# Designs tried in a protein design chat: VH-VL binders against Uncharacterized protein B0228.1. Part 6

Target 1, 207 residues: Uncharacterized protein B0228.1, of Caenorhabditis elegans (q09220)
Amino acid sequence: AVVTPSIENHKMENASVTISKVPISHRPRGFTAGSDSKKLAVQRFKLLISDFLSDAQLSKSIDVAAVGMHKGKSMDDILDDVYTRLRRTLSTKQISELAKAQKGLVEDLDEKSAKLVKARVKRMIVYSFDPAAEQIHKYATRPSMAFALIAETINERFVGSVKDLIRDVLTPKEYDIFRKHYHPHIFKLDNIGNNTEAVRTTTHETF
Short names: E, the ipSAE of ESMFold2; O, the ipSAE of OpenDDE; V2, 0.75 times the mean of E and O plus 0.25 times the DockQ between their complexes.

## First folded at step 1 (VH-VL)

Design p9 (framework fv_ponezumab; at its last look DockQ between E and O 0.03; V2 from the best seeds 0.00; counts 0 for: pae E 8.6 > 2, off the site)
Fold by ESMFold2-Fast, scan of step 1:
Structure p9 (fold): chain C 207 residues (1-207), chain A 121 residues (1-121), chain B 112 residues (1-112)
Amino acid sequence: as target 1 above (207 residues)
Amino acid sequence: QVQLVQSGAEVKKPGASVKVSCKASGYTFTGYYIHWVRQAPGQGLEWMGRINPYSGGTKYAPRLQDRVTMTRDTSTSTVYMELSSLRSEDTAVYYCARETWYGDYEPFDYWGQGTTVTVSS
Amino acid sequence: DVVMTQSPLSLPVTLGQPASISCKSSQSLVYSDGNTYLNWFQQRPGQSPRRLIYKVSERDSGVPDRFSGSGSGTDFTLKISRVEAEDVGVYYCMQGTDWPYTFGQGTRLEIK
């Protein structure tokens, strides 16, 4: 008999496999200072997500957002590292290693850029391990986690709770299904500007 | 005035490739997707794909993904659509059409005049 | 792919009479932003298509007000209140919600 992997492990591995199908030769080399850096960043996101996005309007929104990407030293390297680390099923040990690696990712950035990167990495980790987000895999016609993770790494135009990003990725019908399986844990993650805020959970909270 | 001007008619043998051009003028070239749509004689419209001239990013119809390539040259405001491994079923009029990707939804507000591609032995 | 189905495929109409074309999608075209990305195009014999209507009911500049679009979800209609001789041609609906963009098979409007 073959042992079926857990939904969490299976979903992350599937997203990683799809991303890896994009040939390295089609990916821009790196992000450097200058006007060409924005073009390379946009090309990078389009190539990485081309296999995932069936949503034409979300695709357009990502193109727009990529132009306004938050500037930082070697932003392409930061994004590459984030995606690489999220391609693995994260254990407690790997979560600890990611927290340590995050410090390296932000070392050379100004304080505002560092805060933005930290917030995005935190959201990507939370989304990857949220049982409600994993359940959506059963009901979505596309891998919602991959789209949400990509949206999180783009820029401030995708600011908001992970729930709002999932809404933007899913069809209205898929979002209705997600809402019924949503876990309040996701509300603990604020907009990028509010990550230091106290946890927001109450007995009177509604979707 | 906004114009999309396409290259002239082509006659190709099966197995060959064809490269059609679409030259844009009268607007900011990088602000608009260029889509390609084809129409076989007496048939309906089929979307082939689009390119973002700003990034060079493309999206192709699944049926054509392994045979179609779209590129652009920003210095000449020109988009190219190359279709390889031609079959008689590829005989069609090929159109380019624009759509803003940065602004409000305005799909296919301007079209090229069409390029007739005939594939015959 | 989102499948677009038009009816009728052939529409003979008397000049000055109304005409109506139906377009149905295999899935809802209502997007999370509240917009519905359904468009109508006209192709006159020997010409490139031209856009008549976008977002279900928004009429393009230069398009006569006798053309109107309506509908919601998966069921859409293009109406011509009084057909003119210049309206002869093929009409196509198109969804812009998902890649690939897909067209209906077309409705040929002709004078009987």
Scores: ipSAE 0.270, ipTM 0.781, lowest interface PAE 3.2, mean pLDDT 67
Fold by OpenDDE, look of step 2:
Structure p9 (fold): chain C 207 residues (1-207), chain A 121 residues (1-121), chain B 112 residues (1-112)
Amino acid sequence: as target 1 above (207 residues)
Amino acid sequence: QVQLVQSGAEVKKPGASVKVSCKASGYTFTGYYIHWVRQAPGQGLEWMGRINPYSGGTKYAPRLQDRVTMTRDTSTSTVYMELSSLRSEDTAVYYCARETWYGDYEPFDYWGQGTTVTVSS
Amino acid sequence: DVVMTQSPLSLPVTLGQPASISCKSSQSLVYSDGNTYLNWFQQRPGQSPRRLIYKVSERDSGVPDRFSGSGSGTDFTLKISRVEAEDVGVYYCMQGTDWPYTFGQGTRLEIK
């Protein structure tokens, strides 16, 4: 009688992180609709999120995102579209760096856990951009307006919120492992150098 | 000085809801998580959940996920824990506690004074 | 859930004598970065819990030197070198590595 070990599907009870919808009340301020808005979006992205991609790669990615948002596509679909396009343009170095990050994540968490962590991070990003996407879909009548709204969305407060959300959905262990392998230039989570562990900022106690 | 001041004792009937508040002072409210822990009479400590006052993100204990709601008011630096569908087993002292989330892991460095919730028919 | 098991649950101690409390976790609490998120709390009668030790051995500010934490992996110990009258209360270990956070059952320290 081959006792098939009942793989107790440890239903990792997805601790449903109830993410309160941060109302991004981005009222479209006066859309200075111009080539400048897209550039600004690229610059802010590089500064606040990741400088892993070239300006050209980011510009094209923003085009895809803006069009997707304008058309009312889901952020999941938009990200998939962006990824699909982006993967065709990645340099050997970029591919190598991503592969290294992925490998390290898997080594420390295992394949299943690594996949789950990545999925959680992706979901937080998607969730964070949903309000902007909705606004673009509703109010952007020109591509330039979409670019402007994207640029406005990418700010320090927004990025801070995204980082917090990511922290909220990961255990400390998962977060530390994730930030360890995804270098700050790939994903600027803590704005800390590669070798510096996030130091407790005493600033939270006094201000 | 860092302080967590909780609301007063509550007496509720089974099936009712209770909302306990935790007012923070003496530090940057949005810079720390707030946890809720409860203790039934003569029993140990039970973790209920955590809220990020900045994002409003919450994580709940699986056993309480369907009944517990944590919220915050940044204007008053207050966190709220609401527990619905109260049972006699929910009779406990409820504590809020602070955790640092930036940098080094330092949980529960400050605690509230506790709020007694009694559920009786 | 990570199960935290304390022993003993009751600890009668003579004043001035040492005390030791064990805490075992159902799984390793070690992170890849080498950190272990095991914490100890003291709860005196009628008071809120107070953190004594975090990350296995880091003593909180204002905690007397007579308290020390040690251990690794799944086995942890809180030691009191010389028990004082003010040490009466319940001690809890807690893990903060996985969701949900979980506490031990508590160990009641009493003076004989």
Scores: ipSAE 0.018, ipTM 0.556, lowest interface PAE 6.9, mean pLDDT 85
Fold by ESMFold2, look of step 2:
Structure p9 (fold): chain C 207 residues (1-207), chain A 121 residues (1-121), chain B 112 residues (1-112)
Amino acid sequence: as target 1 above (207 residues)
Amino acid sequence: QVQLVQSGAEVKKPGASVKVSCKASGYTFTGYYIHWVRQAPGQGLEWMGRINPYSGGTKYAPRLQDRVTMTRDTSTSTVYMELSSLRSEDTAVYYCARETWYGDYEPFDYWGQGTTVTVSS
Amino acid sequence: DVVMTQSPLSLPVTLGQPASISCKSSQSLVYSDGNTYLNWFQQRPGQSPRRLIYKVSERDSGVPDRFSGSGSGTDFTLKISRVEAEDVGVYYCMQGTDWPYTFGQGTRLEIK
């Protein structure tokens, strides 16, 4: 985690205006900041999460994340903030489905292994946003610009890369078991438009 | 300022291994794939594989899969490519290049300077 | 593997005249998101490759507007409206739609 300086306070009336120091690759391409950006981000998250979460739940989660990134919070803290708010809005059906997936994961893996698998998956999702969060903290002048930059970050190729990261951090057996219980209803873990062949992977450097 | 700085030229005998480094600076190291591309004298470009510097996960060209290994060291922001069982046909310039996987996908926007590997018999 | 075929392989051009390079893929390069990940690179003598064009027709920052890309599906073209001395080098198309990424054979542009 890197501490990034806060963006200087700046008042802007036009949400389409971007700061001159934001790299072109991180600037919204033709986006008007605001509701269009959040709608697109919600649609893009469904490529990973499916319809398990409602549009309202996703939209609020993106709001919490964007504010946290703008403020320079760590991605771990941001995800905990998102989870804390989201858990209070889960329906009984959503809770039951999560409990069923967790029970299946524990049954097919021991309790310790299931916890480690979930922790690794969480870290890959969190990691995927670290570069964007650093740019948003440094350059976004308002939370509404953060929404636009998040939406630009979450595209279909990005979602494919997140799926690859999840596969990279798990053994083939762990991945098959995780997929068995979470795909397709909670996570969409199939990669579209990208041929899959066996490749060598290395263990994540954690000790 | 983004830079990819590669290790110096290598001369190797057939059957040996070579390990080329690529040190990244001026950007968030773990936020970009690093790809390796080689170019034999007078020949075109051949993609060898890529590594995710955060997870260490790799994808290799099928033709090289049994001889190539890519690793990284996050503490030094460095990626390594090792090619084993060298043959004279492995004589080439080896390039590292980065690819964004967030925001706009911008493949190979920065390249290393290249590392000449000569396999002499 | 997706095979990328360039033509011509050698392209002598008079300064100030146009040049056109063809690239054909063995499979459609349209990705599931509707984008086509076809790229063009320039390699000047003694230098590392440089990206010119991405997503068929999007010019990279700092690339002169005399370079343009077009095409769809499996057939793609790089055009240089007026060749300058600094354009000497080898041009490669590359597909990033399917793994593994693959390059064309290269087209050597030279001044007559």
Scores: ipSAE 0.012, ipTM 0.579, lowest interface PAE 8.6, mean pLDDT 80
ESMFold2 (binder alone), look of step 2: mean pLDDT 92; pTM 0.942

Design u4 (framework fv_utomilumab)
Fold by ESMFold2-Fast, scan of step 1:
Structure u4 (fold): chain C 207 residues (1-207), chain A 122 residues (1-122), chain B 108 residues (1-108)
Amino acid sequence: as target 1 above (207 residues)
Amino acid sequence: EVQLVQSGAEVKKPGESLRISCKGSGYSFTSYWISWVRQMPGKGLEWMGKIDPSDSDTNYSPSFQGQVTISADKSISTAYLQWSSLKASDTAMYYCARLPYYEDTGYPFDYWGQGTLVTVSS
Amino acid sequence: SYELTQPPSVSVSPGQTASITCSGDKLGDKYAHWYQQKPGQSPVLVIYQDTKRPSGIPERFSGSNSGNTATLTISGTQAMDEADYYCQAYDSSTYDVVFGGGTKLTVL
């Protein structure tokens, strides 16, 4: 199975996703090896992951959504409330780094792609309120939300997408280390030289 | 325990067809690629190609594209390597080996079959 | 096509350290894996992802990989370590799994 982005509606549904076998040799247009801008992109990307959401910020986001549900708000209103809360709880450093990273992504996207990215961000927040997804987020910590956004961007096949940035600036070995270090509990690692089976499908993950 | 068990030795004449097998046990067969590796007498290891048993997706080494067919039957946890017309130069030991699913692991072969010796002589 | 180069043979005395190299263009950007093959036997994975040992492989086996060269190191080499050793990498640009030519380790 192939990972296909939903282009219709971003609902409060958990989704089973099969990870595609993605060739890293598929180089994107616009990002090439070996420049100072590449080093800066890698540093900003790592900071974005580390600082995107804390456990406290995720917990507060769930509380905001619960209040909205109790008040009978629409899903769009609940998601807007959650975004407002997250923006207000981000540190100055987190805001600065997110603004830099978002500028790089949005400037490379056409209007339709920008709309799709925003829809995927809303979908990732919705997954946080699915009872089945709650257990995954407990162990994935805050890097899971940043990586989920990145992985959804990858699925949208954007010119200059975050996945294209990762694949162009990181070697296959660096990408494997990145994936395992920042998202070990959500992305199932291959078990090499032992009897533990590999898991080829995931639920509530962005791949 | 994880095991890959291969079919027995074969002696064939040039022009004959042949299919050899590799049966996996002790793990989820559809969760790993199965690869085939050739070792000619006194020579090193050559990767031939791999198959995903879950959907029969295949990838071949450029050197072996069009020379062999790799297939799998997930209902019996068995992968196959097949020749339509053998040559004397196909004389070799053939190993099957298991690969992790994801490309970014670098594809280490963690478990190997015992090998199938194929001898092609006139 | 991507190529890995190994010395054809290495000889050490029992108890000494054996070092087997594997060279390839920017190999340090890829994972290197190492296999031991004794006569008449299947290869056995002894090091994966540059530095990691599978269960059952003695601690005297270690690996490294940087720049263009990966190295398999066997400390306190024993007679039972006599074998052919193969390095392996994956070339994502061609979807090709590549083996080195192999190194015969002799323990005299």
Scores: ipSAE 0.006, ipTM 0.470, lowest interface PAE 10.3, mean pLDDT 67

Design u5 (framework fv_utomilumab)
Fold by ESMFold2-Fast, scan of step 1:
Order: structure tokens, then sequence, then C-alpha cells
Structure u5 (fold): chain C 207 residues (1-207), chain A 122 residues (1-122), chain B 108 residues (1-108)
């Protein structure tokens, strides 16, 4: 007999008719920068936009971000626009996964760090770094590597998808593991000093 | 009931144009990608490409890029597969199928159309 | 370019276990899915994501995927299981879906 899975992809409402049809580069120009910088940028891209998104929701998130970039919005404003657009299209499963991630982030942090994480989780911002690193002002005046990659991918206007960014770094099974069991402590920055691109990861015990 | 219903069998001559259809019902059509799969007589399954009906974004197999056009009309929950100029080698059964999994790199097909037989002969 | 290899045919007696393999470079790093196709009918999904069974598919169907080889296993094989079986995976290098060549299962 014909079988139907219980999981559904939820589409964003009121999509932009223009931006969603712009071809995305197969390979962003900045993505081929040195191996360590490339991996850090990809991690930041995945973790600044919810890792619980379907392909369609991720594609639409990039379209919304592109509009904000063309309008000269700040990174925080762009992420707020993305979150506002997505929040009503999230499936019950995605909401549950986000709630679990939020609980994990809070319960593993001291009171000060928990306040920062709670504010950012409400905006569907998933950190690639220890929350303490978020307070380092040296990031305030530099472009987000994740947003640089998004801008390059969108502006190249070649056939492709955001999957190009993920495909170059992760296998599908690695991506699935990462998405299911994300916690900020997996991607820690320790004693950043003058090397703001240093990233340390920890093994998650459930895998 | 969730189903995909395809248009009827076609008999064409080489050089003619053709468009076949795949209509979804019983579910949110724009929430799932639709793939097209070819099966030549007595042969296996070949993935041709797919479309997201929400915004008509397409992804083609290298073997079919430039050979066919995939499109969709979400207002009537219908996806299309089109040839500008048919060849005898296009003779095959064509299936449409729904991709259900939202996870990148999975792409299982849970619901299939009944198939459209296309015969191209002189 | 990326290719999944299946044996063209497998034969088994009723009540015995059938095993159908699907081989590809590092296939265990990717999800494998399996389809059953009977003559004159559309394919039917019998296993997805290596080992998961859709609602309505009997428990005698199971799957695994490790290293370079995915395997569809049918225990207590019945005459009604006679069909062509296709494996499917995703090629991340080209962002495309790939099918194996198919295996004809004969139950006699």
Amino acid sequence: as target 1 above (207 residues)
Amino acid sequence: EVQLVQSGAEVKKPGESLRISCKGSGYSFTSYWISWVRQMPGKGLEWMGKIDPYDSYTNYSPSFQGQVTISADKSISTAYLQWSSLKASDTAMYYCAREYDYRWGSYAFDIWGQGTLVTVSS
Amino acid sequence: SYELTQPPSVSVSPGQTASITCSGDKLGDYYAHWYQQKPGQSPVLVIYQDSKRPSGIPERFSGSNSGNTATLTISGTQAMDEADYYCQAYDSSTDHVVFGGGTKLTVL
C-alpha cells in the first residue's frame, strides 16, 4: 500500500516573488579561503540561522537575508527579519527541537550567559561560539563570516543552492547529527586573544 | 487520500512537442518537492530532476539538463514535464513522485504517480 | 557519475531470507532507501533512511547501511515479495539523487 510519512515540510508565507528566483552561486568566491577559515565560516553560517530548518525554509531565509543586505540593514536586523518570517511556519517537530535546544543552552550556562543565550534563541540565532565570546567587541566592527558567505552566494547569481555550503564540509549523516544534537558548547572559543577565528569542538556523548 | 495522478498515455512522432502532468491531491502541494523519474522499457529507474512548487525552483540531473523542462502551477496543484522536440529515445514510462523528508541529503519518495507511458515512433 | 551497483537477480525459496545489496563508494555516509516494483505498477517505498519501515510495510522487511554497502533483508520471504527492488541514495558531490540498477527477486 501507499505510505505517507508523518513529517511535513512547512512553507514560508508571503514569499518574495523576485528574490526566490535569483540563482545562487554553486561555489561562493570567499568559501575557498584557507581550510580553517572556511570551516569556521560554514559553522557560523549554520549556527546563526536555525539548524532546524527544512531546505525550503533555509532557502527562503537566505532570500529574506538578501533583501535586508540590499537595504543595508544590520546583521541583527536581518536575523530578526528572518526569524519573524519563519516563526509561524515552523512545524511542531521544529518547535519541539528548538525548545529542547533552548533548555540545553540555559541549563549548561551560568546566569549571565543564560540571559544572552535566551535573547538570541528568541531570534532563532544559534551560536557557533561560547556565549562569553559574544561580548567581545572586536566582532562588532567586522563582517560576520557567515553573512559574507551568504552575500557572496546570493550575489554571484549562478545556478546552485545553500546546500553547496553545507555539502563542501559535511556528509548528510554528519549534518543530521549536528542538527539533532546542537549545543553551543560543541563549538567553543577559548582565550580568543588575537586569534578571533580559533574554534574548538567537543564530542557530544549521545553520538 | 494523498495521491499523485498523472496524465494519460501519449503516442508522438519525433520532433513533436509534449507536456505531461502530475496533479497532487489530499495534501499541501507547495510543502513538498516533486521529482520526475524515467523508466525505459525493460530498464531501471533514472532520476530526471525535481521542482519545489512553492517557488518553481528546479534541480536537474546532468543527463537531463537541457533535454526537458520541469515546471509547476501551484494554483492547480500540478507539476509538468515538457519536451520541445521528442526523440525515439524518449520512449519510456515517466513517474512523478513526492519527496517527503525535510532533511538535507535524504530525499526518499513516499508517494508515486501511476506513470505516463510516452511512445515516440515514426 | 556516482553509481550504485546491485546484483541483477537474487533467488530464494519461500520462507527463507533474501538479501539484496547496494554498493557505492562510502555509501554508509549517506542515507539509503529501497523501493519495490511489481510488473505494471509504480514503485513502493519499503525502507527509508537505511533501516526505517513506512507504515503498512511488514516487519519482515529490514535494512542496514555501513561502509560501502547497503542491504535490504526480507525474512520469511513470500511469493508476494517477488518483484524488482531498487536502492536510492544522494550524491553530495553533484547534489543529485541516484538509483541502483535494480535487482529482480525470484521466489521459487
Scores: ipSAE 0.012, ipTM 0.497, lowest interface PAE 8.6, mean pLDDT 65

Design u6 (framework fv_utomilumab)
Fold by ESMFold2-Fast, scan of step 1:
Structure u6 (fold): chain C 207 residues (1-207), chain A 124 residues (1-124), chain B 108 residues (1-108)
Amino acid sequence: as target 1 above (207 residues)
Amino acid sequence: EVQLVQSGAEVKKPGESLRISCKGSGYSFTSYYISWVRQMPGKGLEWMGKIDPSDSYTNYSPSFQGQVTISADKSISTAYLQWSSLKASDTAMYYCARDTGYEYDFWSGYFDYWGQGTLVTVSS
Amino acid sequence: SYELTQPPSVSVSPGQTASITCSGDNLGDKYAHWYQQKPGQSPVLVIYEDSKRPSGIPERFSGSNSGNTATLTISGTQAMDEADYYCQAWDSSTYEVVFGGGTKLTVL
């Protein structure tokens, strides 16, 4: 007999999703490594991802990552490849809601702003639907050094700007849909919204 | 309404240069990638590479890297495929196609509209 | 490099169901797309994202993709369906589009 997972995500069958086009050179990356602290955050994020993959997905992801490393790909590119594959596990309903949120985000924006918002929102959506994103949120809201490193790694300078644009163009209902599909820590890092689960005091834990 | 129109058939000798074209109409040309696909006589489809006309970003199949150049002129909604020195093994039908794909997005990557093809014959 | 394998040929009588398979390692974790090509013509998209039909493609065409195998199914096959069929997937490891070798569907 085969044990059925408690939460099932399956491929997008009989559903349509609007996919934004943005050149790779203009896309924001989920993680960037330029310092030792960012390197550690990327390595920790990689470990968190492995905790949430099925045996088959883990085996495949390890093989893909090993091939990428052998070919000299950056860790960010390898993580992008892994997340790209994992996105297929989203349910039809989740995909539909993402498509609606994505459409709302770009209405009434100029072409450059629309491309930036689409690229950033798409990356945030991918991370928000990955099981590892929940663990990142837990780490990011906990009073620990891992919290600081992970929060810094995912909190890019564009997050605040994108959120300001999002707030300006979405209706309250569209913003609610968007919020439901984005990881809470992303809002917390920009001090947008009240999240009691993410509230912390760090006065006694600075280096 | 959406159409991709390719240049006419070519007959060339080995060592000659060649550039073929693919003109898009009926849509925003810079909003989609254009992919090039080769089909050798009696054989299957081979993806060669693609270009984003908005910024000329290219991605080539490893098998075609350095063998051809893909370019685009967005002012006239035209993409190009070019050889500096043709070989007999380049004899094939070449298709351009509107590409919904992204390098980091496996949800896209299908070709919804195709050109009529350009037959290139390279013989001595 | 990633490879997609298709049977070289499939034969079916008019009115019967044809099944064309496309196999690749963990193909179910990727989207499979299908193209029909008739002699002397450009390929035509018949199925995209595993199971979706473009406008104008008859409902007789359907697709599925799970595990290592994607399948294009043509029910009530007609003489006009005789063509070569190609599957396609994206290899995110090498950032390239991969096609299967093609299947010639023969209708009596």
Scores: ipSAE 0.000, ipTM 0.441, lowest interface PAE 15.8, mean pLDDT 66

Design u8 (framework fv_utomilumab)
Fold by ESMFold2-Fast, scan of step 1:
Structure u8 (fold): chain C 207 residues (1-207), chain A 121 residues (1-121), chain B 108 residues (1-108)
Amino acid sequence: as target 1 above (207 residues)
Amino acid sequence: EVQLVQSGAEVKKPGESLRISCKGSGYSFTEYWISWVRQMPGKGLEWMGKIDPSDSYTNYSPSFQGQVTISADKSISTAYLQWSSLKASDTAMYYCARVYEGLDYYYMDVWGQGTLVTVSS
Amino acid sequence: SYELTQPPSVSVSPGQTASITCSGDKLGDKYAHWYQQKPGQSPVLVIYYDSKRPSGIPERFSGSNSGNTATLTISGTQAMDEADYYCQAWDSYTDYVVFGGGTKLTVL
């Protein structure tokens, strides 16, 4: 059966976040806008639609893919659109694993600050759909280490200061809280030394 | 002070359109989902759906899919619940609530005061 | 789809322990949350994360969740505890929030 994009499917494109609007540090590993060869294996997409999606999620995924195909998007861009759309509908197992990582990250913060940081960090983790979840979970029992490693794991192909990377995701208030508790550790991971806190540059996009 | 403030009570006739609002204050509106919950007179709580104000992604309960539209305007920290054509069976108290999500849990820690919608001829 | 079942009513004498149950398939593998609603008022979160109390909720309120059943326990029940109580879980498979049907607690 052939799925043809309707007017409703075109409206879905307005709600979808394409890879080009997502910071490189929050993209699934191996994906970039306009990538010619860095794509998820076809088998991974089939596994996702078979094993991790409800009927509603499956229908939505097919619609998103069909829209991308009609617009002439690359396979990498189509897969990124699907993963971005599905980031909120992870399987029970994936959700449980990510939640355990989150609990370790914020155990030293006061209750209000922890809630804000958890919400933001959740978005960071969800944008890194695959191996990042396993790596973060491994280190979740050490709050300062977990915070440093979550940034490192999500951003292993991102060139720049860990401080700058975290600032791109956290609100100014959340960043102040993060710096208060973890600043000495994240500074030790900053091997560029002269990276400013001002702007993400084009150089970051190539790595 | 974290608050959700809802619009006032509405009295409508069947077939009329309606949009009610839920305004958040005292927190980062885009970092929490907003859920809508219906309570018919003398009945229990029914989850209708939720929206992420950061990207307007919605998820509806099957019972409410196609019956209502949930939307949000993050520039004014306001979520909306809308009917194109009201029915007498839509008579209920409608609550909005802030959803705390931690990837394996969703609970509502802050609730609006409710908006009573009465639909009668 | 996923459903939570509560008894429609529970009665207890002042000072006694009230127990309100919430049943669902493998509910112990999910998190249960509990809300109190008094007539004419919005629901109030009284237990989250199976067993945690928000600030301002008396220590008389406690919760547990194992197997297929979550339980809200109110020790030394007082007249002010009269209310409707709702359990809630989140079904990660469907991404739906699910409420139980509610239990009217009467203190007589």
Scores: ipSAE 0.000, ipTM 0.433, lowest interface PAE 16.6, mean pLDDT 64

Design u9 (framework fv_utomilumab)
Fold by ESMFold2-Fast, scan of step 1:
Formats: sequence, structure tokens, C-alpha cells
Structure u9 (fold): chain C 207 residues (1-207), chain A 122 residues (1-122), chain B 108 residues (1-108)
Amino acid sequence: as target 1 above (207 residues)
Amino acid sequence: EVQLVQSGAEVKKPGESLRISCKGSGYSFTSYWISWVRQMPGKGLEWMGKIDPRDSYTNYSPSFQGQVTISADKSISTAYLQWSSLKASDTAMYYCARSEYWDYPTDAFDIWGQGTLVTVSS
Amino acid sequence: SYELTQPPSVSVSPGQTASITCSGDKLGDKYAHWYQQKPGQSPVLVIYQDSERPSGIPERFSGSNSGNTATLTISGTQAMDEADYYCQTYDSSTEYVVFGGGTKLTVL
């Protein structure tokens, strides 16, 4: 089941922006018969992430102090270390279903893009236990949000508007939260992990 | 060709140390877990433990915890099973086998070594 | 500790269907894999993830897994199918691999 979340200091009821469903005729090109397997992968992924994050064993596999122990390493190394530990807590069925869902999403991607999709899953799950990423943690259990995070990673492989794809997957309230609160935060975390220089990037804050 | 090749048969006396090996070839060694499986003469398969060669993480069956050491050297694609002091009850065939757990996780042992026969007698 | 139980032996006539069971608490919530072992040889994977056949395994081998019981089915059983068969699962709570005790299949 999907629940529409709210953030206490974000008053959604007073928002002036309403996001309507996009008609099928206006959906991104590439969302054709060949994209049906990707839609199934998305649905499979949504259910799996919900199951993963409701699994009590996930909190047991992650030692919060382990994040501190990895200071001085790259973010990729930290995520790989934590996720290697985490995967041992997941059942074989859960890992197999995750692999099936990711396979559908990465089927047409080059090696680098496929690695980024897998990394996005790692970031989402790991950051659900990171105090510094509390906004991600609060909504990490929402499968549609997890899909939106992955979609941002592989947007070059979608023909047409990634924004329209995200609108189709998320509820209007989820989309408002994603665009305003999650997307900038996740982008900053990704940038910190692989940027050796301090770089400021213009953030789009309008809908 | 994907294969696991184990070291040859061993004949040892009680109290001696021993290390047997399992060398992977034809695949990415760090992408698969390596398990060790014991088979006593005329008996079934017993899982002893496993290692993730990427970070040398090990997990042992309770029956074998403290009795053996599993290790790996990823630079030469080789996993090891080691005894500090052999007992007559260690006489058995020992198999290594690989399993994929993350990217395409069958969790099944699709490739097995040929086995190493260890005989411990006075 | 999680355990898998198999019958010690199963006998069938040539051409008949053999069924080998593997029982464990809520085994249907886990994957079951099956191995064939002939005398003097290493085990060979014949079924993985409950019902999938590896390349090279004959169509007469099939599997199922629901509730507490996984089943390996061999239709049109042949003399060459005489072997020991082992089921196996993974227990994520302990991270242990678990084997059944094995079943000796005899073709009359």
C-alpha cells in the first residue's frame, strides 16, 4: 500500500500547485510496447522497497556507528561497504526480486548507467538510516519515491520528459514533496560523494 | 571456461595442520561467494561456511565455528579451508562451490570443485 | 537452527514419475534448490529457485515449492537418474546455507 506523506513544516494544503495526470497521448515517447517491461520492473521495485524497509532485520544489519567509521573514504566506498553488509540481511527471494526489477530498468543501459541505477538503490536504502538525510529516511518506505530517485539516474534513456514519467508514477502530493525537498537533497549527496572540488550548482526550486 | 579447481588428496596424522585450496577461473572471483561443504564417507552434504572474497567476510555453520578457518586471496582467485589440528573425524571429501548472491542472486551452487579427499589416520 | 527434511530413499519403476520432497518451516517463503550426486562425482545443480532448470538439464526434471514443502519431480524416470538428491535453501536470519539429508533414488 502507498500512503501520501506530509512534512510538518511543509503545508501541502495551502500549496497553489496542482499536478494533474498526463494523458496517454502526451506520455514520453519510448513509453511504448518496449517500455512495458520497464513499467513492470517499476511496479516490482515499488513492492520490494516497501517490503525491504518494513523488514525489521534491515535495522539490525546497519550499525549507525559504521557511517562514522568510514570517514575519509569516498562516498562510493562507504555505500558499497554498508550495502555489502545490508545484502546479507536480505532474504534470497528479496535480493532475487530486486535483481529482476533492476534488470528491467537497466536492460538497455550502458555499464556506467546500470551502475548508477544500482547505486541509487544503495543510496536510498542507506540514507534511510542516516540522520543527516532525515527527509529521505521519512519517505524512503514509499515505493513511488524510490522509483522517482531511480528515474533521475537514468533520464537520458527515457525518450521525452522525465518530469512526465515521474508525474505518472507519483501522486500530486508526492511529486511536490519530491521536487521541493528530496531531489535537491539527493543531488547534493550524490555530488558530495564523487566531487573532489567544491562546486556550486544552480538548483531549480520552482514547479 | 568457468571452473573451480581444488588441491589434491591429503593423508595426514591427527594433530597436524592442513590447508586445502579452491581456485576459480573463467569468471569474476569477487562477484561470487565461495562455500565449503563436507561429505563424510557414505553421508550427506554438510555446509561448513562461506566467504565473500571481496572483503573476506566469513560466516560459519555452528558445527564448524572454531574448528576451521576459511580465507581467500582475491589476487590469485583462491579460497582456502584450514585446520590448525586435524582429528580422525575430519576424514571426508571437501567440496568448494560458488554462489551468486547480489546481482543475479540464484543463491544456488552452480559450479562445484572436483573435491579434495582428506584422510586423517594414525 | 533451520532444518530441511527429506525421505532417506525413494524407489520407482523405469518410466514412472519420481517425487522427492523437502520439508522445512515456511519453506515456500524461501527458494529451494536441488542437486543430483552420482557415486564418485561432485553434486550437479538440477533445479534452482524452486522451478528453474539450468542449461543442459532435461525437461523431465521439474520443481515446486509452497507452504512447508518443496518437491523435485522426475517424469519418465530413467536408470541414469539413479543418484542421491539434495535440497538446499538459504536462511537469511542466520545467513546459513542449509542442506536436506539427501534422498537415494533407486530405479527398481
Scores: ipSAE 0.000, ipTM 0.462, lowest interface PAE 14.0, mean pLDDT 69

